# VH-VL binders against Apolipoprotein N-acyltransferase (lnt), part 48

Target 1, 229 residues: Apolipoprotein N-acyltransferase (lnt), of Prochlorococcus marinus subsp. pastoris (q7v0g7r236to464)
Amino acid sequence: WQTNMPTREKTNFKNQFINDKLISAQKIALSNDAKLLITPEGTLNNNFNLNFKSKIRMLAGGFRNSKNGLRSSLLGYQIGDKTYSSFIDKHRLVPLGEKIPGFLNIFSRGLSAVGGIQPGSDSRFFKWKFTQPLAIAICYEITDGFKIRNAVKSGAELIISAANLDPYPRKLHYQFLSLARVRSIENKKDNIIISNTGPSGLISEEGKIIKLFDPNTEQNDVVNPNFSI
Below, E stands for the ipSAE of ESMFold2; O stands for the ipSAE of ESMFold2 at other seeds; V2 stands for 0.75 times the mean of E and O plus 0.25 times the DockQ between their complexes.

## First folded at step 22 (VH-VL; framework fv_rovalpituzumab)

Design t8 (from n9 with heavy chain S105T; at its last look DockQ between E and O 0.60; V2 from the best seeds 0.00; counts 0 for: pae E 2.7 > 2)
Fold by ESMFold2, look of step 22:
Structure t8 (fold): chain C 229 residues (1-229), chain A 121 residues (1-121), chain B 107 residues (1-107)
Amino acid sequence: as target 1 above (229 residues)
Amino acid sequence: QVQLVQSGAEVKKPGASVKVSCKASGYTFTGWHMHWVRQAPGQGLEWMGWISWYSGDTNYADDFKGRVTMTTDTSTSTAYMELRSLRSDDTAVYYCAREYYEDWTEYFDYWGQGTLVTVSS
Amino acid sequence: EIVMTQSPATLSVSPGERATLSCKASQSVSDNLAWYQQKPGQAPRLLIYGASTKATGIPARFSGSGSGTEFTLTISSLQSEDFAVYYCQQWHRYPITFGQGTKLEIK
């Protein structure tokens, strides 16, 4: 699912609106025989619960409360769940570095947009029932080729790259796409890219763009990645 | 309890458009889709599509894409279906039908009383 | 598109007897099938969903069975109010489709 909702609009989303969107997406996915629904980073706020039982396995970008603070995560919903039952937390947060007066506001907006999240585990390997093992990169994590390589060495058969690129310029969107292609080539794995206002689609293990959906449109479509043997 | 009350019968000329309303009462759940189904005289039932009440997302049957627009007004609990470029074979009774949202299944447990739209020159 | 085919087109039976209506899908719809009753001038009424589960308020004489591609609606001990047109409907895949109907008439 590629949403077309700017990050600043996400902070005002009502639970009811998001539930409607998810039901619509699940119905369309099931009608097309999809086995897994993936949504971009930051789609769900913390404390979100479905007001329906999920009918498809779903990895939804969102936030979770943990004992060590708020986490940005992909949240796993099994069939029958109203609350996520598994997750993988974002480890690499929005970078802060140079303190130039104008640039400080840019970094502050990035931190505010994600609600003051805390770093999670640095492992990018995700084993989940009824899917092949996955390598997960949330936003800037695609830049860490070593951690993605380690997930593939641990048995991951598909890379999933989820992002919310809404607060960032279009040049960063293309850099994200280029990095995703590099990860696919160096690991010999297909890469599914899901973003809100940036690139979404499928990159082959050879680095070829199999499908790339138009940015800035809401789209649901089914892709069939190749798993390496 | 849920009740669906539709607007009254309409007579239209070919090429015109029609907008049928469906006012829901007792409606309380996020994600309930409103479906529209039509029935030509002496014929069976034909699904036209659905609309999400809150999000406004739609899924139209291919035969109606380009001619149909479905909308909702949550402040009045009313769904609307507009069919443009009417043809004589659009003469039918148009029903709104509500799905059972909690079970996430697309069978229709509540139907409006129907709105006859007659397209004649 | 999944085509739903009902048979017979018309079934003539006497009150108090059993009626059996058939619905075939062009491809498997699992148990994602519903049955509706429609009387003249009225909207359809849900009878059965999930192929075999009776909707709220539906008399015990109505029952449904089947899965995959073949489904049956059975009405035991017909009442005078049961003479109507019956439709099957699948919700397995878009577009949602209905059978063409079976008219149940007084013999």
Scores: ipSAE 0.433, ipTM 0.773, lowest interface PAE 2.7, mean pLDDT 77
Fold by ESMFold2 at other seeds, look of step 22:
Structure t8 (fold): chain C 229 residues (1-229), chain A 121 residues (1-121), chain B 107 residues (1-107)
Amino acid sequence: as target 1 above (229 residues)
Amino acid sequence: QVQLVQSGAEVKKPGASVKVSCKASGYTFTGWHMHWVRQAPGQGLEWMGWISWYSGDTNYADDFKGRVTMTTDTSTSTAYMELRSLRSDDTAVYYCAREYYEDWTEYFDYWGQGTLVTVSS
Amino acid sequence: EIVMTQSPATLSVSPGERATLSCKASQSVSDNLAWYQQKPGQAPRLLIYGASTKATGIPARFSGSGSGTEFTLTISSLQSEDFAVYYCQQWHRYPITFGQGTKLEIK
């Protein structure tokens, strides 16, 4: 009998719960002929491992251990992977002598709530096998139009905006959406938004909201972005 | 030895509900989905949906949405299917079926023995 | 919804002979197809998955073939225990659907 490991049982339950959620999502995605599954920032917990081989290409919000500590990342899984094969880390926005908007200050407070997260690479360009190049914005990174523009100039054909907006009030959810629309307009690229309880959907290269799902619901759906020159 | 054991036959009147259980035994892993399939007398097989053992997520066939509720109890390795607002055309044998254990591929390598639910006035 | 259509509805064949059962999908299901055998009063038994791979413990006389929209279950050298109803099933797209069945009976 093993009654002295209640913490291990709770940890196993959370991992099984997340794996079950991912399997359910992959089944739905496969049934709808999806080519890429994207999950919000922080979907995977720290030190998470799949207990199955991915059947669809997946960009999952989560954490990875690096030499200098824990990183918040989008983790790339190819078909057949149990361990991510690619990643792009969230990075800290450095004030360059510009005024910090009130919106960004609120997001900075949210950043400290995660704890132990270290900044990653400044580049928002993400290229991996069998997918088009992407421009990635994790949470507050949507405010940095220059880095998103540089990724598009480097060949990114689609913008992916992933966020965890649970800690933030509804007002900041609207600001996040507005910034995502601006990034789409200025770069003339579609933008897929994935958030846990905030806005999720597809924004056109003209900034038009093609599809927007209700906030605060768990949803899996398929969208078809348009690529443009 | 993998085994799925279902609850016994039931007779119900129209408008009632029925809850069928399916206990899994003979293996230690219960982490994928459990499916429910029914078969009216002399007819073919009709998929009703699945439930995720740990997350509780469900995917119901449209014909049953609004009338079916699937649940699990992982501590007893038991899945449940409740069908409400019964009609006479719900008379069928109800099966639980396990999807392929190693890879959650949705073909069913083990089936329960079936539970006959008869709905008559 | 992908409709699975089996033919013939009933197939009468003598023991020792070959039976060929057909299953047609209304749209491509790739190789995401399984075959089941069901005897009266029993649950279905998995025979073939992935269109052509035999399940564990299934006799060599059973074979499956096909892909896309057309699939075939072949039983060579038919034995008396093989007379049953056979169903095909796709898992390519929800809802999961079964064919209406082919009854294999003694001629």
Scores: ipSAE 0.536, ipTM 0.826, lowest interface PAE 1.9, mean pLDDT 78
ESMFold2 (binder alone), look of step 22: mean pLDDT 89; pTM 0.924

## First folded at step 23 (VH-VL; framework fv_rovalpituzumab)

Design z4 (from n9 with heavy chain Y101S; at its last look DockQ between E and O 0.66; V2 from the best seeds 0.00; counts 0 for: pae E 2.8 > 2)
Fold by ESMFold2 at other seeds, look of step 23:
Structure z4 (fold): chain C 229 residues (1-229), chain A 121 residues (1-121), chain B 107 residues (1-107)
Amino acid sequence: as target 1 above (229 residues)
Amino acid sequence: QVQLVQSGAEVKKPGASVKVSCKASGYTFTGWHMHWVRQAPGQGLEWMGWISWYSGDTNYADDFKGRVTMTTDTSTSTAYMELRSLRSDDTAVYYCAREYSEDWSEYFDYWGQGTLVTVSS
Amino acid sequence: EIVMTQSPATLSVSPGERATLSCKASQSVSDNLAWYQQKPGQAPRLLIYGASTKATGIPARFSGSGSGTEFTLTISSLQSEDFAVYYCQQWHRYPITFGQGTKLEIK
């Protein structure tokens, strides 16, 4: 009779859990003829690979290893992929949880288990084959309207705002929603908001909340944003 | 050998609840969904929904939302279906059914033996 | 929901003859269609999936065809054990739905 699962077994259970969730989400998406599946920031674990070939284009929040350390990213999966084929990394990190100053290595020993997250590139423009260009904001990056406007000026037709707001109080959740509305208005683009612990839904190019899901429950649903040229 | 073994027949009164078990054995892969399908006497087949083995996510047919609860116990490879607020027209054989595991296509290659639930006053 | 309509409701055929069972979907299900055989007191048995692919252990006399909205199960030389009820099932959209069944009986 064992009192707990080994570390490797706990990791495998987490991967099976995530794969089950993704299969469930893809089944529902396919049943509704969805074209793109988007999941919140941090949905996938580090070193995660699908146990299946994706049947729908998917932007999944997760992590990737890079030469400069671990990145928080949205990972792009094309139909048929088991590993991501494209990505956009989170650029602006929160000071205590996501960035380690290089010269303070003596304080990073306690962070090695999570890998110490490094900032990604500054651009919020994302394009991959067979889909429209996107402007991406991960978490608090929605506060930088200049970077999102530049992505729209580069041709992005839709704003995707992905977050995990679990560490933050409800007041910041309201601010996140308000900022997402501002970005939609100032850029005249629809904004899809995907969060695990905060608001998720669709905001119109006029800033109107077309659909907002209850943050108390995990949900899958189809929204139809307006794409602009 | 793939085998789905269900709990035995039950007789219930209207308004009661029933919980049917389905123990899976004979295969290693349990990472997808278990489905439940019922068949009233002399009638066709009616899909009730599925449950995800590891995540616990469910997808219930509309006719059963609000009174069905599906669960799993991965340590015993057992799925459960509870139907509450039973009515006389819930009298049926209840099946668990396994979906094809290789690409998660939703046709059922193995079925449990069925559990007769009789609802009578 | 996608309604699956089977015809005929009952088909009376002699052993050794050919039986043709029809299944029509209210909207396209592509090839996401399966056929099952059910005998009294037994669980359904998978015969065909993907509209035309026979399941493991299914005799060669069974075949499936069709795509989209119209599908056919054919039994080319009926045996005594083939007299049962047959169901089609789609998994293209939720809810998963079955046809009402075709009873194949001895003439």
Scores: ipSAE 0.521, ipTM 0.828, lowest interface PAE 1.9, mean pLDDT 77
Fold by ESMFold2, look of step 23:
Structure z4 (fold): chain C 229 residues (1-229), chain A 121 residues (1-121), chain B 107 residues (1-107)
Amino acid sequence: as target 1 above (229 residues)
Amino acid sequence: QVQLVQSGAEVKKPGASVKVSCKASGYTFTGWHMHWVRQAPGQGLEWMGWISWYSGDTNYADDFKGRVTMTTDTSTSTAYMELRSLRSDDTAVYYCAREYSEDWSEYFDYWGQGTLVTVSS
Amino acid sequence: EIVMTQSPATLSVSPGERATLSCKASQSVSDNLAWYQQKPGQAPRLLIYGASTKATGIPARFSGSGSGTEFTLTISSLQSEDFAVYYCQQWHRYPITFGQGTKLEIK
């Protein structure tokens, strides 16, 4: 699912907008017999509660509060959940060895200057009831091949790469796509890419782009990744 | 108390467009869709699609993609359906229909009164 | 696309008798089925949703049953105001589809 979200400065409209989009996406996913709905980084606001019980398993980009501060996460919703029951936190908050001017804007859109977003655990392995184990990369975490490789060695069958690339130039969108292809090739795993206005699609374990949506369109679609045997 | 009040009947020539309005009152729209269904004279019901009130997301039946545009105006509580490139077989009564179940099931508990659109040369 | 087929096309029954209307789906729709009544010149009226749950204000003489591919609307003790066309509708998969209708004529 590729989203286009209003700013947090319009909080009431933002919640109505987000709930409407999630309901629309779940109806379309269910009509196509989808087993898992995945949304880009930062789709949900902090401690977001659905206005509805989720009808499909969903990994939604969002934020959560932890003991040591706010985390950027993929949040797991089981069928029947109105609040997440599982999560994997973003580990790196700033690109390694690079300064990307617009990337800090993502974190400032969360809580105001009261507190920074804290890094989560460094493991990218995600195991969840009723689904295959996953390797998760949030945004620039795709640059950390060691952690993705370790998740695959731990049993992950599929790589999921989630990002919000809206503020970044098209050159960085291509770089993100290229890195996702490398991770698929080196680990021999399919990679699902979900971004807000950047590239979204499916990359095969051979690095072939099986499906790629237009980067600047809002789209929902079903893909069928291969789980390695 | 729930009401869906549609705009009045229209007569159009082939190739023209029509825009039907549906003003909704007496309920909260967030999270639910407005559907459009048409019925040719003496015929059955044909689903055209839905629109989300606040996000503007749409899902159109294939037969109407490329010719239909659905919109909402939440400030006036009004949904719109525009059908372009009209043909004589588009002559029908056009209904707006509400979904409002707590589990977002797509059955329609309230319908507008219908808008007859007649396409004739 | 799921095709909804209703039978019979026309049903003639006497007031006070029982009417049974059938709706068959071309593939399973689980319980995602509704029934509507439409009188001449009027919009459809919801009778049954979820295959068997009566909508608010619907008389007790109306009942629905079935799941999967075969569904039945039953009207016990038919009243003269029950003269209408009845449609089934599925929402299991897009596009949403209706049956072609069963016309209920009071004999």
Scores: ipSAE 0.419, ipTM 0.773, lowest interface PAE 2.8, mean pLDDT 77
ESMFold2 (binder alone), look of step 23: mean pLDDT 91; pTM 0.944

Design z5 (from f3 with heavy chain D57S; at its last look DockQ between E and O 0.74; V2 from the best seeds 0.00; counts 0 for: pae O 2.3 > 2)
Fold by ESMFold2 at other seeds, look of step 23:
Structure z5 (fold): chain C 229 residues (1-229), chain A 121 residues (1-121), chain B 107 residues (1-107)
Amino acid sequence: as target 1 above (229 residues)
Amino acid sequence: QVQLVQSGAEVKKPGASVKVSCKASGYTFTGWHMHWVRQAPGQGLEWMGWISWYSGSTNYADDFKGRVTMTTDTSTSTAYMELRSLRSDDTAVYYCAREPYEDWSEYFDYWGQGTLVTVSS
Amino acid sequence: EIVMTQSPATLSVSPGERATLSCKASQSVSDNLAWYQQKPGQAPRLLIYGASTKATGIPARFSGSGSGTEFTLTISSLQSEDFAVYYCQQWHRYPITFGQGTKLEIK
């Protein structure tokens, strides 16, 4: 619809589009008494600015520019924030040899195609005020069971798996779900899965899929994970 | 200076559809979402839903899901509400209403003048 | 759905007197409540939002109070132009709902 617009005007409309999506999501979340809004990896574009003060605690997939390069992150917004106050950066996936080379290879090609995102800290433990400690896996990071286990040992009470699976074939969407179930089972923690085009839902500590949303529809829904497990 | 100007009154038969327009004018901002509210003659106000100006996302009240479609045209600053499979109890004045742009709390600081839709055999 | 119940349905009051309109929610709506005035043939007019904050251009004689489930609109020293129907509205949960209205009429 905007094929004939100047680039600067298209960028401004994209920011308004994203802000509108976030406001729509926050309205739905507030109406359902949600305490935390989580969006998929890459929901916020580079140089994104909120045009509003957040009304709900939000972990939004996005990017931040650090002195050492662009980072793919989950960005933490407290109530009242217009700018994120916390973050956890995506860490580059380390290949595990021939046992999963195709999976890592496909994810690595997808990451490279996105434009050379710089790796962040390898710790997956995330604690911020007013929320229980979390173990965070951004996309390919669910393959690193050691880092997730370390976050759980450090006190994380819930696993959050966020992904943008648009660049990947459907087979990898199911592999992402399977890996998320394994992380839940081995760590005995619920896992919230948030993806834009792939599986989203809640996995129990036993690996049971408690709720799984249709990956081909836009959905805003509330799940109640067990934070005290 | 903000104005919401709606299309004129309509008379329809049961089973038909109606599409009401709401053009925003005045200063640049029309809010994030446009809401539609109706009022049957001599009755109170009933919220129908909202549509996002920029993303096109919608949230419809359950009583209207399946029968209502809301759209926007940002190039003309116009919102539309279409109600299908009209019944006689759909006779009402239909309002568009704006939420505050900076606050986006869902109270309505500006309302259109209303569009009377009469459904009769 | 949160049901908003207004009382009384009709309030007869003389100009210069005080009117008190009540609005009760079936569940807590915190302070996510607004009041509107509607005159015949006109769209509603916002009076109060956030339970107690006056909208721009609303006379000082209008005030709102309450939180949770019980809310009050007070009009001190009624003027002739204040005789209208008044609605409360919550935006705490979808669907957004309005009270059935209180008609304020001249005694």
Scores: ipSAE 0.469, ipTM 0.795, lowest interface PAE 2.3, mean pLDDT 76
Fold by ESMFold2, look of step 23:
Structure z5 (fold): chain C 229 residues (1-229), chain A 121 residues (1-121), chain B 107 residues (1-107)
Amino acid sequence: as target 1 above (229 residues)
Amino acid sequence: QVQLVQSGAEVKKPGASVKVSCKASGYTFTGWHMHWVRQAPGQGLEWMGWISWYSGSTNYADDFKGRVTMTTDTSTSTAYMELRSLRSDDTAVYYCAREPYEDWSEYFDYWGQGTLVTVSS
Amino acid sequence: EIVMTQSPATLSVSPGERATLSCKASQSVSDNLAWYQQKPGQAPRLLIYGASTKATGIPARFSGSGSGTEFTLTISSLQSEDFAVYYCQQWHRYPITFGQGTKLEIK
């Protein structure tokens, strides 16, 4: 009989799986001359490090420890990095109050399994040396049109919307897409949407869906070159 | 010392399928991806695609999409390539080939010994 | 698809002489190019990767050069075991493609 496997060993297996998928994605991205690889919210585990040096600039959904607790973030990897060098934290995780909206309640269930998530800065403006300034929405943050507008007014030239919609019903997927289209229209900026099982694609500054991938094609988490701008 | 040992030669009829195995062993870890390359008699080399060892992700050359399935079994360090709906022009030696583990660049530092698949009526 | 064209198709030379094999890509592959040697009944053997870097255990008489679209494999002072077919291969874009081969034979 095989003995009980420690939780650390199960975590290492998941890390190998994730590294494998990232290498597969980077190979395809490089073959298409992509300049930026973007992955959905929650793709990387807490304090995840690559088993390889990144060959492409990558903005990956994941978690990080801060001095005040665990944060859900979009993590920036430069070419040559094995650990992230930049980040933007998710702003608001769970509203305080009497009733939790069903959509936000669903998202919060996934995060509680990671040992608690702390809210980050409320600014959605992200400046990264080699890219244009970005407006970032992680999951439910797309509902806050004022924060996205403020990031655009501060100089953001592109909106990036990242989510993990694996455990959620299709209605929430459509609502996420609709909100992303509204943010593109009201701010006159392109919006890149990245989710693992929900909508992923490119929305123009006029709200036109330039590309939207079938959920089955999104199962492999491969980013097409038309997203990399 | 890395070794890639493939299954033996096979003779098939048109319309059949073939599944070739490639077992990785030696001092070197299996790597991230395994590639398959074939060579028709007296002809050059043709890349068929790769499969990732851990996630099972695949990338097939267009000429083989819809007819090829690649799989891995990490417990036995064995990769498999199945080619369906065989035609006589599928007669070739089929190689598995490993990319370097350290940088995953797609040149092949180790090759299997090859598996001859003959498709004849 | 990037087409890799090798020349000459056959090169007849005497042992001890110098052989120069050419590989031309239909579009730039940067330095994402490898060279292989294949003897009858054997799998290909990696000689050069990154256009100019010798693989482990490859004799000094083999050298590679070039970048972009034009690449050269040079074998100085040919030995009897060097008579084989040589292939170039690019991995810059999918599908991965090989040249059609250059047969190096005894004159």
Scores: ipSAE 0.513, ipTM 0.818, lowest interface PAE 2.0, mean pLDDT 77
ESMFold2 (binder alone), look of step 23: mean pLDDT 92; pTM 0.949

